# Ledger of designs, part 10: VH-VL binders against q5slc1

Target 1, 112 residues: q5slc1
Amino acid sequence: MGALRGRWAEEEALRFLLGKGYRLLWRNRRTPFGEVDLFMEKDGVYVVVEVKQRASARFGAPLEAITPGKVRRLLQSARFLLGRDDLPVRLEAVLVHGTPKDFRLEHLVLEL

## First folded at step 20 (VH-VL)

Design ad4
Fold by ESMFold2 at other seeds, fold request of step 21:
Structure ad4 (fold): chain C 112 residues (1-112), chain A 121 residues (1-121), chain B 108 residues (1-108)
Amino acid sequence: as target 1 above (112 residues)
Amino acid sequence: QVQLVQSGAEVKKPGASVKVSCKASGYTFTEYWMHWAKQAPGQGLEWIGEIYPNSGDTYYAQKFQGRVTMTRDTSISTAYMELSRLRSDDTAVYYCARDSKTIFGDWFDPWGQGTLVTVSS
Amino acid sequence: QIVLTQSPGTLSLSPGERATLSCRASQSVSSSYLAWYQQKPGQAPRLWIYDAYDRATGIPDRFSGSGSGTDFTLTISRLEPEDFATYYCQQYDYSPWTFGQGTKLEIK
C-alpha cells in the first residue's frame, strides 16, 4: 500500500464486507437525497453501509447516535436506488480507525 | 448554556512557546472531542488537531507535528494547546471548538471566542 | 489530505439577491460529510449547515445546502443584511479535517 489512495477506508470496508458474504450492488451512488457509500445485500436483505474514517483512537468508544436527518436521507436513497419503498433496508456502519498503514475496522448494525 | 472560554491574547518573541487554554462549561467535558484551529490575519481556517479529554488521545495535522502539544485537565474542564518554537507565521487567532457527538459527524459547535497570538521580534 | 476550494473568493451582492457559494473537494466527500460555517469580522465561526443539508439550530430556511461527491453548494435564496459574512466549508470524511479558504459575501 502506498501513500493516501483517495477513498482507501471505503475500499478496506468493502473488502471486509465482501469477505463476510455481502454482495455489492452500488458504491458511491448519488441520489436526489445524498450519496450512499455502499449499497449491499446480505442473505436477501438490502443494506446501506456508511463508512467513517477517523485517524484518532476511537476504537471501542461508546455508541453515539446517528442524526435523524441522516437516517431519513439514507432510507430515501435506498428507496430511490431500489425503485420501490416496500422492502426492508438495514443500516450499518463500518468505522475505520487509523491511517492507511495502521487501521482497525469496527462493524456495527445501526439501531433506528 | 454550552460555552468555551479561551485565555487572553498573547505577545511572544520568535523561538518562544505559547499555551492557550479553553475552559468548557454547560456539558460533560470528557464526552466530546475538542479541536483547535488557526486563523492567520485576513486568512481562512486551518485545522491543527484534536484531543479526547477522557483519554487524552490526540491527533495533529502534519504541518504542526513536533511543535504542537494538546493536553487537558478534566478536574477544571479545561483543554490546552501549546505551540513551541514560534515563528512569525504563527501570528493568528487560535480557536478551540467542540466536536459533534454522533457516529458519523465531526462538525464543530460551539467555538471558543479565539485567542490572538502575536509573534513579534 | 482533502483540499477544499471555495469559489468565488469574494461575492459582491445586494440585499434581496440570491447567493450561491461553491465548495469543491480534491476527492469525493462521501456520505455528505461536509459542514458550512459563517464568520463575521472579530467573531468566532458559527455552525451553519452540517451533513451537507441540515441547518444548525436557529438558522433560517433561506439557507440551504446541496451537492454530493466533489461539488457542494450553500445557497441563500434572498439575502438579508445580516447574511454578509465569510462562509467556510469543512469536510469530515477523511482525517485530517480541512476547511475551504472561504468565500467573502460582501454588500455591493
Scores: ipSAE 0.788, ipTM 0.919, lowest interface PAE 0.9, mean pLDDT 91
Fold by ESMFold2, last read:
Structure ad4 (fold): chain C 112 residues (1-112), chain A 121 residues (1-121), chain B 108 residues (1-108)
Amino acid sequence: as target 1 above (112 residues)
Amino acid sequence: QVQLVQSGAEVKKPGASVKVSCKASGYTFTEYWMHWAKQAPGQGLEWIGEIYPNSGDTYYAQKFQGRVTMTRDTSISTAYMELSRLRSDDTAVYYCARDSKTIFGDWFDPWGQGTLVTVSS
Amino acid sequence: QIVLTQSPGTLSLSPGERATLSCRASQSVSSSYLAWYQQKPGQAPRLWIYDAYDRATGIPDRFSGSGSGTDFTLTISRLEPEDFATYYCQQYDYSPWTFGQGTKLEIK
């Protein structure tokens, strides 16, 4: 059942972050600069959260940083959605490793 | 400088197996996932699966599960894909391709030159 | 799995014209997890656009990617003779990774 539901990893990521005290503001919001998966707030700070699913076991693989183009577009999208550019915005990732029946979440704060 | 060089074309009979090699150079072979894709004559691309050379971990598309085996030899920076119980619709060019190694990305760059496998009676 | 449908199947144009190649996904492709590849006969595919919008190294600025959600576009502002090839889109939002069936861009 879970394997047949579209965007299941994003649902699990949202549930996980709500359980950690994050507040959802917008979801799957399109902007002139791209799409934001989850736009949230935690302890008075706005947070863009991007979700990535991979069925393969990716734990322990060396990672290069998020691409500069993607950073720019996510920050531009956040400022567009807020209607201002003078507020701090944090970028985070939720990596969903596995399939609907058997998955693991990894939560990362991305350095700018 | 980054390069993937594949083994030569093969002709096989139905029911046989084929093993295609993909030799990597110009980067750290164990740090990037390797993917394989199929392109039947005059057709588009179809993803077969992936292998992580460091661990040997694999994941296969369901269509190929049970017939494909991906392996590697890290001492010579070479990945392998073996396809068993060949049938005529396995006739295709098979490509290896390197994953992007980014937190969110899984685009493929570079690709090997391709290996034509012909299955004929 | 996410099905990508490209249109048109074949696009016949002349050098100097503008080309628009479409890729439609069966579900939303979040965070623009989409790439484009160019392939010429007898050659391997080559990465052209990644993250929906970013040109790979060495790709001319006449190529641009756009779109979000289920609808993505590759645009060539003014066709050059070397641009006639087949173009494929690929998604990397949800495993397994999938490709569109291709759009053949041919000289009119």
Scores: ipSAE 0.790, ipTM 0.922, lowest interface PAE 1.0, mean pLDDT 91

